# VHH binders against q0v8j4r314to507: the designs that were tried, part 20

Target 1, 194 residues: q0v8j4r314to507
Amino acid sequence: ASSLSFVLDTTGSMGEEINAAKIQARHIVEQRRGTPMEPTQYVLVPFHDPGFGPVFTTSDPDSFWQQLNEMHALGGGDEPEMCLSALELALLHTPPLSDIFVFTDASPKDAFLTNRVESLTQERRCRVTFLVTEDPSRAQGRARREVLSPLRFEPYEAVALASGGEVIFTEDQYIQDVAAIVGDSIADLVTLPL
Below, E stands for the ipSAE of ESMFold2; O stands for the ipSAE of OpenDDE; V2 stands for 0.75 times the mean of E and O plus 0.25 times the DockQ between their complexes.

## First folded at step 12 (VHH; framework vhh_7xy4_2)

Design i2 (at its last look DockQ between E and O 0.65; V2 from the best seeds 0.00; counts 0 for: pae E 11.7 > 2)
Fold by ESMFold2, look of step 12:
Structure i2 (fold): chain B 194 residues (1-194), chain A 120 residues (1-120)
Amino acid sequence: as target 1 above (194 residues)
Amino acid sequence: QLQLVESGGGLVQPGGSLRLSCAASGFTFSSWGMAWVRQPHGKGLEYIAMIRYSGSRTYYADSVKGRFTISRDNAKNTLYLQMNSLKPEDTAMYYCATPTYTGKTWEDYKGQGTQVTVSS
């Protein structure tokens, strides 16, 4: 038994990321429907500041698509967001040997959970892949008065490494293309133009 | 016990080259991204290059793009910066950096630095 699990940032800035998740879900569901690789369970966990969840779980790929398609951006605070809390919740509801995809444009507010989430990915044997539209070097175009560390996404890289997955950074204009390629790849390794 | 030790700095003429090294210990180097950061005399810090834990992606500031190359050797716990076509404007203290968690947020840990001086 395997699952396809999405952890999705639903803040008001996430229109492109939500669309990328919808595209990837459609591709995966279409590619695997009626085959031995078809997931037996689908999990969706939204997050934003200050909240995350609830967990949505179904065995019906069409219900999963409909739930994902009905999602809309929530208003939220500034970066960062509750990504690792949502991922922990997804891991607790995802059967072993499953793929978990995380879509976000923000660094984690809850980075103190990094070690716990790393351990949980190993216990559950789930592969976690992050699709991030935030270039860690891009402080330009923000009205922030603080210096943002370009390394603020390293908790995601630690979790991805522990799980056998990857963190993929891309610009907003390319995230839908990246999501489609990641969904098609067995090797889960694609270098994209910046 | 986290340590980052930079080396390879020195005095060079404009147009010259240097290769900086950063020896890392006290953490799982292959699990973390790394950066090179420089501080010109009397100025703030500038992040000039960074590299993902695997080496699969790199970033460069516009000021060094095409002239500097960041790389890493995860088997040797070492980060590198190849600096070509050096200019007087590249004169600075150069640090390698990796994130650390303070219990509330991620902040960068930097080594002691190595001085690069580009002058005739």
Scores: ipSAE 0.006, ipTM 0.241, lowest interface PAE 11.7, mean pLDDT 75
Fold by OpenDDE, look of step 12:
Structure i2 (fold): chain B 194 residues (1-194), chain A 120 residues (1-120)
Amino acid sequence: as target 1 above (194 residues)
Amino acid sequence: QLQLVESGGGLVQPGGSLRLSCAASGFTFSSWGMAWVRQPHGKGLEYIAMIRYSGSRTYYADSVKGRFTISRDNAKNTLYLQMNSLKPEDTAMYYCATPTYTGKTWEDYKGQGTQVTVSS
């Protein structure tokens, strides 16, 4: 892949996910630096509620790492979050034929962008992989006053499908292992600890 | 326009089996996850089973786990629910459902439903 792109939920619940992303980013930078597999561009797009962006782009892995390292889980409310808006930005600023990785534990607030984002994935020929640390089956848990639809993540499914990517659901405790898919993006073979 | 049409319901004795079908039209069926939900008389909707767009993953409520099987045929735009070892508490109107959105909010779209009655 010519580029490494991250779309990162930075809400307060995303501490483990952000760390997982950092770990993988560092691993990729270290392993690919000076090799033909080195990304030519790095893209980072954070999102929150209701904010998303800005887009950070660089060809310098050290700058990318520095920027990513400054990312922290801060504040935020309950789902949904502005994930697709952030993804749209990432798609617009990511070179074609690149992998984009999305880290979130929330459904999209901006689901109306689904078709647009699908189209952009096709146009840009970017593969989008979602790492979601919320299990749709758990949406019926007793603790939430509002019953959330277990299908609220289907916009991600649609986008992933359109792009040739996938949505990976996992738990917080396994996110570091699952995030290894970022490093294995070339091989496209991962064993998921479910 | 999105349409879902459930069928296969009926009266069955405890311990019996039924197979429900849902014919989908008006959207790209293969791109969306699907769910079965049920509504007992006088109660709210309960999600009982879910399946991913590709069929690669299924989810079940504890109340039906081990007894019900959700599946889909994307070529036929059809969702299925195999119900085994039925119990009186399974009596409900059964709906297939998929998410719809009005821009900012999500809501479940379901068909007219098919009645399942489990009684001796």
Scores: ipSAE 0.018, ipTM 0.323, lowest interface PAE 5.5, mean pLDDT 85
ESMFold2 (binder alone), look of step 12: mean pLDDT 83; pTM 0.839

Design i3 (at its last look DockQ between E and O 0.40; V2 from the best seeds 0.00; counts 0 for: pae O 3.6 > 2)
Fold by OpenDDE, look of step 12:
Structure i3 (fold): chain B 194 residues (1-194), chain A 120 residues (1-120)
Amino acid sequence: as target 1 above (194 residues)
Amino acid sequence: QLQLVESGGGLVQPGGSLRLSCAASGFTFSSYGMAWVRQPHGKGLEYIAMIRYSGSRTYYADSVKGRFTISRDNAKNTLYLQMNSLKPEDTAMYYCATPTYTGSRWEDYKGQGTQVTVSS
């Protein structure tokens, strides 16, 4: 891939996911540096609620790592978050034919952007893979007064499908293993056991 | 106006089977994911199964996984739920639903429901 792009939920619940992203980024940098597989561009876009961005772009893997390393899970609720807005930014700043990886545990607050983002993935020919640490098939936690629709993640699936990517649902405890797909840059269509 | 009409419920013995249907109208059925939800008497609404708009992917709650099968016929604008190996704990009002927008409640997009009672 010519570029590696991360869209990262930085809300307070995302500690393990952020760490997983860091681990994979480090692994990629270490393994691909000086090889033909080395990314020529790195993109990082954080998002929260209601904030998203700014976009960070660099050709220097050390700069990318430094910026990513400064990312921490801070504040915010669990759902929903401005994921598609952040993804749009990533798509606009990512070279064509690149992989974009999204880490989140929440549905998109900005679901109205779904069609736009789908179109943009096609235009940019970027493959989008979502790593979602919320399983829609699981019973809603006791603490939630409202039963949320598991279909709230449909926008991610639509975008992923349009791009040739996928949505992988998993748990926090398995995110490190699941995130290995970032290093492999291979879409795994298997729903991993929760 | 969006309309969902559930049918196929009834009284069945433990271990029995039922097939629920949901007739959809008033929207482009093939463009939206669908779900089955249920509400036991005196309890809250819970989701049990989902299917993508194209039928390409299905999801199940752990409570029904391996026993229930969600499917759809987009040409007929119909959603189905095959329920096998029914248990007394499956007794509930069953609804088909299509909350298509983030933040929407299941109650906003469900039908009148069909009662399923599992009892010896």
Scores: ipSAE 0.026, ipTM 0.419, lowest interface PAE 3.6, mean pLDDT 86
Fold by ESMFold2, look of step 12:
Structure i3 (fold): chain B 194 residues (1-194), chain A 120 residues (1-120)
Amino acid sequence: as target 1 above (194 residues)
Amino acid sequence: QLQLVESGGGLVQPGGSLRLSCAASGFTFSSYGMAWVRQPHGKGLEYIAMIRYSGSRTYYADSVKGRFTISRDNAKNTLYLQMNSLKPEDTAMYYCATPTYTGSRWEDYKGQGTQVTVSS
């Protein structure tokens, strides 16, 4: 792999997810430091309502770590969010054969990009893993009478499947532990506990 | 052509059980999550259960937890809903649903439904 790339939902509800990304990045950077598997590029793309980006790219793991530490949750919409737009931007700036991690609690409002993002993951041969802190069965949206389909996350499933990655649903309180496990699996698959 | 065909509905007494089936065709069933949706006459839709493409996880609305069980058989392209301890408020048209992508939209495709009536 050539890059460690994060796509982060920075809405006000995402404090735990941002912390999980920091923990995962720290684990991966320290685990790979000084080895042939050390990433040569780091990419960070935040997203929120009404927008996404800017992309942050560096070859310096310390600069990447500092950017993550200074990341702040923003106000904005809960659902839906511009996740696929941010992921597309990350794919365009991520070297081939890289891992991309997406942290969100929201379904995408830009699901029309699904086919294009699937194609990009395959052209770039990047593996995309989603860490989602929402219960798909939650039936009520921002409006009292809004009905939320439990199938609203299927665009993420399609992108993950096309890329060889996964969609992992977890509760907010567990996302930091899950992110650490996923990060360890990618960094050191041979030594992963069974 | 994508098709979802629900069956197994009928009239049952309160406390009874029914098993609904949904036969799927025209798409790769094993690649898509599936849901059961119900609509009481004159009321809105309620998503009551969902199962991931592999069957590895299931999700339920509070109104049916502990009473209904969603399952799938990917070899037979069939989705199931086991409904126990039925109540009059479970009376509704029941639809199975799957997401579809029409190039510009992801939206839920529903079958024609099967009526479940819990009364008398």
Scores: ipSAE 0.391, ipTM 0.760, lowest interface PAE 2.8, mean pLDDT 80
ESMFold2 (binder alone), look of step 12: mean pLDDT 82; pTM 0.845

Design i4 (at its last look DockQ between E and O 0.02; V2 from the best seeds 0.00; counts 0 for: pae O 8.9 > 2, placed apart)
Fold by OpenDDE, look of step 12:
Structure i4 (fold): chain B 194 residues (1-194), chain A 120 residues (1-120)
Amino acid sequence: as target 1 above (194 residues)
Amino acid sequence: QLQLVESGGGLVQPGGSLRLSCAASGFTFSSWGMAWVRQPHGKGLEYIARISYSGSRTYYSDSVKGRFTISRDNAKNTLYLQMNSLKPEDTAMYYCATPTYTGKTWEDYKGQGTQVTVSS
């Protein structure tokens, strides 16, 4: 049985995303409990601005749910955020051949970690899927009047592809549906790039 | 509603070429990574190529690497697959899909497919 890992942006703008993650996590736990597909470990890594972590690890789905349920969108500024640092932590604490889901609405502040994280995904054979509730085509961030680079999410693309995962861009209003679709598919076998 | 329509399949001799197209609608195409998957008769769904939302990065399975090229035109909401040096083993129904997962959960996020048959 594989592990289930969540990397969760907990900044103030992430209310809908956090809810979507909670709903999806609960669904997965309920669906897999008592089955051969039940995760043997759960990992949760929050990140904020500028902090990330701590890593929460448990084999108990109830404990995982309890911890996740305590997560709330609080404070913080707009992008970028320390997403890749949080992802690195998740990868280091996630058993091989596991799925990692990242929820964020911000580009990575720590883009310099891209190659390291790519390598780590391959080493750990973990598939990373990013659910990003920001449109990369938008030139202006939610709170910043500054024109943002359209390539600011390329680090996520690189990591996702290296792991055999994907970056999915969506809107807040659709995040629950997207998360549900992705969550239901985690049992599917994919060829991971080695 | 998300809609994908594949085209360009057909009968071709070994060593031949085909170009598949996928017309996308009902979603922001330029915001999604895309993939081509194929399903040989009696076999499961197989990933063969992936492309990032911007098209800046591509990934290929070993089975098609060096022969197939995935590309996209976001302005036209179209995904492409150039298939060169086709082999009988490439015979399958080809689908446009998201690159996240293969299998049952993504069945609804592919089109009707286009049949590719490679035979002498």
Scores: ipSAE 0.008, ipTM 0.294, lowest interface PAE 8.9, mean pLDDT 84
Fold by ESMFold2, look of step 12:
Structure i4 (fold): chain B 194 residues (1-194), chain A 120 residues (1-120)
Amino acid sequence: as target 1 above (194 residues)
Amino acid sequence: QLQLVESGGGLVQPGGSLRLSCAASGFTFSSWGMAWVRQPHGKGLEYIARISYSGSRTYYSDSVKGRFTISRDNAKNTLYLQMNSLKPEDTAMYYCATPTYTGKTWEDYKGQGTQVTVSS
């Protein structure tokens, strides 16, 4: 049994992360509707400061799309956020050999969970891909943002490496590229039963 | 124990070039991204370049883009910064950095630095 799972940052200004997630979810759901590759379960876990969750799960792709479409940005621009806690929750509800996609513009407030989440991705056999709507190389000393380390997203890189996924630093204009990668990855997944 | 040792700094004329090295030990170098950070005398830190764990992705600040090149050799546990077309405003102490878990948080570990001076 497989799942398509989204972990979604709801604290971005003007909902950039939510909009990116809606676009990717629409492409993925429509690509797979009514095909043998259709996942049996869909998982959605929002996160924000100070909290994360609840988990939404469904077997109906239309219900998944509607739930995702009804989400709204909660405001704020505080970094970091509770991304790894939300991802842990998603991993606990996602069956093996599934893709989990994380949409965020913030580094993790809960980075102390990095090693635990790495282990969990391997135990659950889930591939985790991060879509980060922030440029980690932006080394600008600004009073509004302070000097932020371009290494602040390395906990996500560590989790991605452990899971066989990747971290994609992207803007809205890369939406079609990510959708093409996701579709190929699903079609290219290797399952070798023992 | 985790160590980062920068080298290759020195005095150079404007328009010149330098190559900095950072020898890493005490951690799995090939699993972590690395950065170069500089601090002009009496000023704050500026992150100028970042490279992913595999070396496949690089990022640069606007102040150095097109002039500096970050690279790594994971077999030798060494990070590099090739600095070309140097300007007086590039004068600073240069550090390499990697994230580490210290107590309750992840933060950047920096080496002791190497001085780069671009003058006259």
Scores: ipSAE 0.188, ipTM 0.630, lowest interface PAE 5.1, mean pLDDT 77
ESMFold2 (binder alone), look of step 12: mean pLDDT 88; pTM 0.892

Design i5 (at its last look DockQ between E and O 0.03; V2 from the best seeds 0.00; counts 0 for: pae O 5.2 > 2, placed apart)
Fold by ESMFold2, look of step 13:
Structure i5 (fold): chain B 194 residues (1-194), chain A 120 residues (1-120)
Amino acid sequence: as target 1 above (194 residues)
Amino acid sequence: QLQLVESGGGLVQPGGSLRLSCAASGFTFSSWGMAWVRQPHGKGLEYIARISYSGSRTYYADSVKGRFTISRDNAKNTLYLQMNSLKPEDTAMYYCATPTYTGDKWEDYKGQGTQVTVSS
């Protein structure tokens, strides 16, 4: 009754993150195909500023893979992004007791949704893991005189805490390796009811 | 009402040490990450350290790494900054910060600050 659910930032800076999601999806699908552990549903929700969605759901892993392969970075979007709106939509379409993976390099534009998303993760008993390709301590954002707060990702930390997941910060060049490691760990843990 | 009160600043000689404290109230301290921010006179803000809600993850600016240590005591709602090997360039007003949603924006709330002056 579980799904493989991805929430993907599709802004122009996200090419490596989309590739990491593809690699993680391939690994999980191949590991579980034909077994009792095979996901019963696949959910994909893209987001960018100003929009998010639509949600894509399927029971067919090959259709899911094809949809991921059609993802492309849209370019030019602003940080922050509509991540929590996309995650809310994913939660509403994800079966209970599932893991949801979020890929982004940006803080949320819609942080006012934090409490609502926390409640949804607990109601649905879904674990949310964020893979963020940004150093939260980096203070020289896009301009030297503009200071970026290392606390700008706290909404993601709050949601992860409420859901039993985590926020993993990594560099663009390492996200594919990190996604594979996270996929292996979570895949090993999906064998039993929560 | 959310409040952050910094203390422990003062005058210290180069090479000396100080420990700053930040007393927090009006929010669930143990659920949120915290940061230390400094502002030298007439200059912009510099985030120098960050600590996760549990204290298990820390980050430091290169300018202070190895010399400063951020820590927290969630039972006492208190954030700390241990400052060792102080240099004249560390002279600044020091603030603790936590994120908050104010009006239509997610922003850092900072306290009133405590002055640190490193001088012979």
Scores: ipSAE 0.334, ipTM 0.732, lowest interface PAE 3.3, mean pLDDT 81
Fold by OpenDDE, look of step 12:
Structure i5 (fold): chain B 194 residues (1-194), chain A 120 residues (1-120)
Amino acid sequence: as target 1 above (194 residues)
Amino acid sequence: QLQLVESGGGLVQPGGSLRLSCAASGFTFSSWGMAWVRQPHGKGLEYIARISYSGSRTYYADSVKGRFTISRDNAKNTLYLQMNSLKPEDTAMYYCATPTYTGDKWEDYKGQGTQVTVSS
């Protein structure tokens, strides 16, 4: 891959996921460094609610790591989050034929961008893999008065499909393992309970 | 405009079978996961089956697992629910569902439903 891109939900609930992303990113960088698979560019795009960005781009893996390492889970409310907007930014700044990894525990607030992001994914020929730690089948948390659609994550699957990527649903406790698997190989889709 | 039209319901004896269909229009069907939900009279809504956009993944509630099969034909924009070994407790209005974003939240859009009655 010409580039390695991370799109990270940085809301307060994303502590484990962000750590997983850091670990995985470091692993990938270390693994590919000095090899033909070494990325020529690194892209990092955070998102929150309602904010997303800025885009960070570098050719220096050390700079990438430093920037990534500064990412922390802070603040934020309940879903949805501005995931697709961040992904769009990532796609616009990612060279073709690159892998983009998205970490989030929330559905997209900006689902209206789905088609555009799909198209952009095709245009850029980037493979997008979503690691989602929210279980759509889980009963609404105590704080949620309204039943959310269990299918609310389908925009991610649509985008993933368009890109030849995948959406992996997992629990927080397994996110590191899943991220590791995804980083090394095509991971199997995790089953979602009803 | 998003439309879901359920069909195939009816009266069936216990142990019988029905096949429900849901004709979808007004959205890119193949891009979205779909679900079957049911609502018995006087009871709440129950999600009983879900299928991924590609159909590669299916999920079932314990109440229907092993008896019901959700499938889809993306070329026909149609969702199916094969219901075998029907029980009286399966009597309900059955809806197909797809997510819709209202501008601030996700909610499921359902069709008008098709009534399934299992009775001797």
Scores: ipSAE 0.541, ipTM 0.826, lowest interface PAE 0.8, mean pLDDT 89
ESMFold2, look of step 12: ipSAE 0.298; ipTM 0.717
ESMFold2 (binder alone), look of step 12: mean pLDDT 84; pTM 0.849
ESMFold2 (binder alone), look of step 13: mean pLDDT 82; pTM 0.835
OpenDDE, look of step 13: ipSAE 0.026; ipTM 0.341

Design i6 (at its last look DockQ between E and O 0.45; V2 from the best seeds 0.00; counts 0 for: pae O 2.9 > 2)
Fold by OpenDDE, look of step 12:
Structure i6 (fold): chain B 194 residues (1-194), chain A 120 residues (1-120)
Amino acid sequence: as target 1 above (194 residues)
Amino acid sequence: QLQLVESGGGLVQPGGSLRLSCAASGFTFSSWGMAWVRQPHGKGLEYIAYIRYSGSRTYYADSVKGRFTISRDNAKNTLYLQMNSLKPEDTAMYYCATPTYTGDTWEDYKGQGTQVTVSS
């Protein structure tokens, strides 16, 4: 891939995920540096609710790492978040034929962008992989006033499908391991529980 | 506009079989996972089966596992539920469902449903 792009949920619940992303990004940078697989561009796009962006782009892995390192989980709720808006930004600023990794624990607030984002992934020929640390099955057990649809993550499935990517559901405690797998392009699609 | 139309319900004796269909329109059917849910009279909605967008994986509630089969034909924009070995406790309104966002929360969009009654 010519570029490495991260789309990161930066809400308060995303502490472990952000750390995992940092660790993985560092690992990828270190492994690819000086090799033919070294990215020519790095892209970072944070998102929250209702905020998303800005886009950070650099060709310098050190600058990439510095910027990523400054990202922290702060404030906000866990559901839903402006994920697809951030992903759209990432797609617009990512070179074609690149991998984009999305870290979130929430469904998309901006699901209406699904078709647009699908089209954009195909146009840009970017593969989008989602690492989701919210288990749809667990959401029903949470003392939430309203039972959220267990299918609320299907927009991610649609986008992943369109791009040839995957949606990986995992627990917070395993996010580092899963991120490592993704980094090695060995990620498997995780099924949605009923 | 998103539309789901369930059909195939009816009255059946215990041990009998029914095949439900759901015709989908107004969205990219092949991009979305689909579910069957049911609502017995006076009870809440119960998820009973789910199928991934590609059809590659299916999931079942324990209550129907081994008896019901969910499938889909993406070319026809149709979802199916084969119900075998039906029991009186399977009596319910059956809906096919897909997620919708209301602007503040995620909910399941379902059709008008098809009534399944299992009785001797």
Scores: ipSAE 0.043, ipTM 0.415, lowest interface PAE 2.9, mean pLDDT 86
Fold by ESMFold2, look of step 12:
Formats: C-alpha cells, structure tokens, sequence
Structure i6 (fold): chain B 194 residues (1-194), chain A 120 residues (1-120)
C-alpha cells in the first residue's frame, strides 16, 4: 500500500515549510484520489534540535492534517540537527515504493549517516525529495568568520540521487508555490528562481 | 585512494582567460557535487563555484559571477573552471573539492591546487 511520508524540520521559523507540506499533501491526495496510487497510510517524522521523532502514522487523512497543524503551534528549536536520523526513522516506517518529502532550512549535522540512509532508500525502494529553504551558495555562517562550504548539502543530494528523488532549494516566500509544483512535476522546478 | 589533480594554472595578463581542469579518481565522480575553492596568498579560503553531480545546477560567489563558469564531464571524471576577464585580485591557489568521510568526519577534500597569477 502506498504511503505519503513527511520529514519536517520544526524549528522556530519553519511555519512556511509546514504550510507547504500541507499544500503538497492535499495536492497529492487530490491527484491520486480514485487511483491505485492513492495513499492509504500517512507518516510524519518531525525533527528539531536536539532530537527527532516520534514517528506518527495514521490511515486517516484528518488525523494527519491535525498533527501537522499542531507542529506549527510548537515553533521548534534553533537549527535542525538530526535530519538524516529522522529520515532513517521515516524510511523504517514507510511501506516500500512510497514517496518521502523532507522540509528543512539547514544542512544536516548528522551527515555521517549518509551512506546508511542511501542504502536504506534502495532497500525500501522509496523516493526521497528534499525542499530546502536555504541558499546553498551562502558562504558565510552566522558566527563571525565561519566559512560555509557549498558542499554542505551533498548528503541530501546523495540520498536524493540514490532514491531517484531531487533536492530543491528555494526561499521561504516561494516554498508553497514550489511544493505545489513538486506535486505536479519535478521537471518544472528547474526553471524557478533560486 | 581519493585523488583530485588540478591543472591549467599559470601567469595571465589582466583581462585574459584560463581554463582549469580537475582530474578525479578513487571515488564515483558522477554521484557527487564539486566545488572550486581559491586561497589568495596569506588569506583564507574562498569557495567560488559549485556544480551538482549531474551538472544541472551551479552556484557562484559574487566575486566571480558572470566571469567564471564551472562545468563537468562525468564521462571523463573531470571538473572545469573557465575563467574570463581575469583581474589581479583573482591571483590565488585554486583547488577543486569534493566531500569525503574520514572516520566519523564529513569534510571537504581538496587537491594540491594549481596557481593562477594575474599580472602584467
């Protein structure tokens, strides 16, 4: 049975990302209604500093929407620390041949998990797509003199490649439009401003 | 095991052009994004360009935007940097970079570099 699975960064400024997940989920459900690909299960794994989880699973779309609304009210912490850990947990609870969508505004602190998560996406045959509200070309960190590598998002790229998904970078004000387009076609996303 | 070999540096007049190459081996080049990093003498590192594993997405530092072009040939395991309209402030050691694991550490691996000097 098909699942719709979300891994969501719930830090303080993630309100637009959570709303984008709601829009995308509704769009996917509408497109797949009455087809063999209609989701029968929903999986949600939040993460924030310092932790991740718990996993929420349901067969009821209304329960899923209510859980997403509750996360908006929580506000979250500072920076996501455990994005790949949350994704691993989602993969373990998502039926094979499912789509997993990850929403975050930062690079992962748990990048050492990259190879393990890649293998798990292939074993579970799940496609993972990342929506990242950060400029990957930003070279200066928040701390004075911190230099940010443009390669810091390569863990997400590697996981997306292994799973047949994509990494999409956008700004907060565009994420809802981008999320809707991802539900329609990933190919159209290469023309959006970054 | 992992090896990045930069080439194509040299002495160039202001306004001139150079094309840098980076030959990669010891890893699956077509699966990883690549970057160009430069270090002017006595200064810190500056990441100047990035290219996605497929070549479908690129990013540039403001200091080189519009003048430099990053590209890759996955069949040849080679990364390129086309540098046009060179200026004296582009003088630096140029490295290509890719991420790697060392134990539990995820870090950028750089080659030995190739010197670019822009002067009369």
Amino acid sequence: as target 1 above (194 residues)
Amino acid sequence: QLQLVESGGGLVQPGGSLRLSCAASGFTFSSWGMAWVRQPHGKGLEYIAYIRYSGSRTYYADSVKGRFTISRDNAKNTLYLQMNSLKPEDTAMYYCATPTYTGDTWEDYKGQGTQVTVSS
Scores: ipSAE 0.511, ipTM 0.831, lowest interface PAE 1.7, mean pLDDT 81
ESMFold2 (binder alone), look of step 12: mean pLDDT 82; pTM 0.828

